VH-VL binders against p14386. Designs and how they scored, part 2

Target 1, 262 residues: p14386
Amino acid sequence: ASTQAQKALETFERFLASLDLESYQQKYRPIKTVEQDLPRELNPLPDLYEHYWKALEDNPSFLGFEEFFDHWWEKRLRPLDEFIRKYFWGCSYAFVRLGLEARLYRTAVSIWTQFHFCYRWNASCELPLEAAPELDAQGIDALIHTSGSSTGIQIKKETYRSEAKSENRFLRKQRGTALIEIPYTLQTPEELEEKAKRARVNGETYRLWAKVAHHLDRLENGFVIFRESYVKSIELFLQKNAPTLSGLIRWDRVAQEALTAP

## First folded at step 1 (VH-VL; framework fv_dargistotug)

Design d8
Fold by ESMFold2-Fast, scan of step 1:
Structure d8 (fold): chain C 262 residues (1-262), chain A 124 residues (1-124), chain B 106 residues (1-106)
Amino acid sequence: as target 1 above (262 residues)
Amino acid sequence: QVQLVQSGSELKKPGASVKVSCKASGYTFTSYAMNWVRQAPGQGLEWMGWINTNTGNPTYAQGFTGRFVFSLDTSVSTAYLQISSLKAEDTAVYYCARGLEYDSWGYYYGMDVWGQGTLVTVSS
Amino acid sequence: DIQLTQSPSFLSASVGDRVTITCRASQGISSYLAWYQQKPGKAPKLLIYAASTLQSGVPSRFSGSGSGTEFTLTISSLQPEDFATYYCQQLNSYPTFGGGTKVEIK
């Protein structure tokens, strides 16, 4: 609830609203995902956190995606050369570079959405929130502190997969703690209700995503953001339940129990 | 561990019925659809249909309506395939398989976890 | 329903060889195609989904490509454990499988 946190949110939202999402979608949509996992040295998360999360304390200006990607690439020439030689032998650097650019764009959009949740939380809620790249190594996006407990937060884009292949790292290492999935979708409630009517399976899942969509907002360019009422609903849920919460609190439970009617 | 365990082999006469079970463990049963796939001896794979484990609503491929019934017992995380009025051409290994859902339309991209298969032999 | 034609039906190869299997659809299926490996007496194993996405735990020597009506599965350096029958499957409508490709030791 600080004036500084409110200004940080406003600055970040102006950046998000300035993105030419339509041009980015046209450029990167036809480019296939690079399937090979990136080694530690090529992890873009430290750079994304330094520029889009920590930068608001030191410098309120933000790079657009292409400029960010160019800076990331130039800092990592040796590990990029090693990665490309090992996994893309016989491919042109230009072709592989475009593939990595498309992959990092998809990562950046996801991370910007996660950062918006954190900026919105700091501007609107009273419970302390921690966000740092070290938390990603633990399998969480943020940590929210209540009196006497802490809850891991994972920002979860619309999915029709119901479980991870393995248990989350945070829960595996800390058996008594809770991890809550914070859902969002890029689709409108109207789109999701129409899909529910036509679905072969998952009709009720589409309706739950439609409920999630009702609690989200959009910037002028279509970028999906979290409403003040959304994060306050989560805060109230945590204040009431955190001492009894344990394990994974999946997105569908959050949608049903934490996100209240408008 | 995520796994599907099917019932043992069956030898039946034409006209009999059979009920194959598929018990799921290591995941939330109602969060994934269950598919049924058949493979006749020396033949390829044939998709029979799927059942929504949350609603109990089955969908059958063309050719598997009437004699074939998909059902569930969610209290024991088990799916069932019932075949009535068995014919010699029903002789096959029957597999259950979990649907990999990763699509905003609710469609499956594939089947990521499979049972070991149940051989049903129909002979006089 | 949508028909899938795999070629070749059978191939002999040696360890270290590059193997390519083709799957052709009778109509456009976008990227809704999966590849499976089946060893004798065992259930199929998912290798690739959405035409080109490698399933978790599958070795990086397996890759998939294609969209629309023409798809390929490539094994860049065949290993002893890769001798099996491979199937493509479309999921654009009611799922159908290709006829399979048996990869045998030369």
Scores: ipSAE 0.000, ipTM 0.379, lowest interface PAE 21.9, mean pLDDT 84

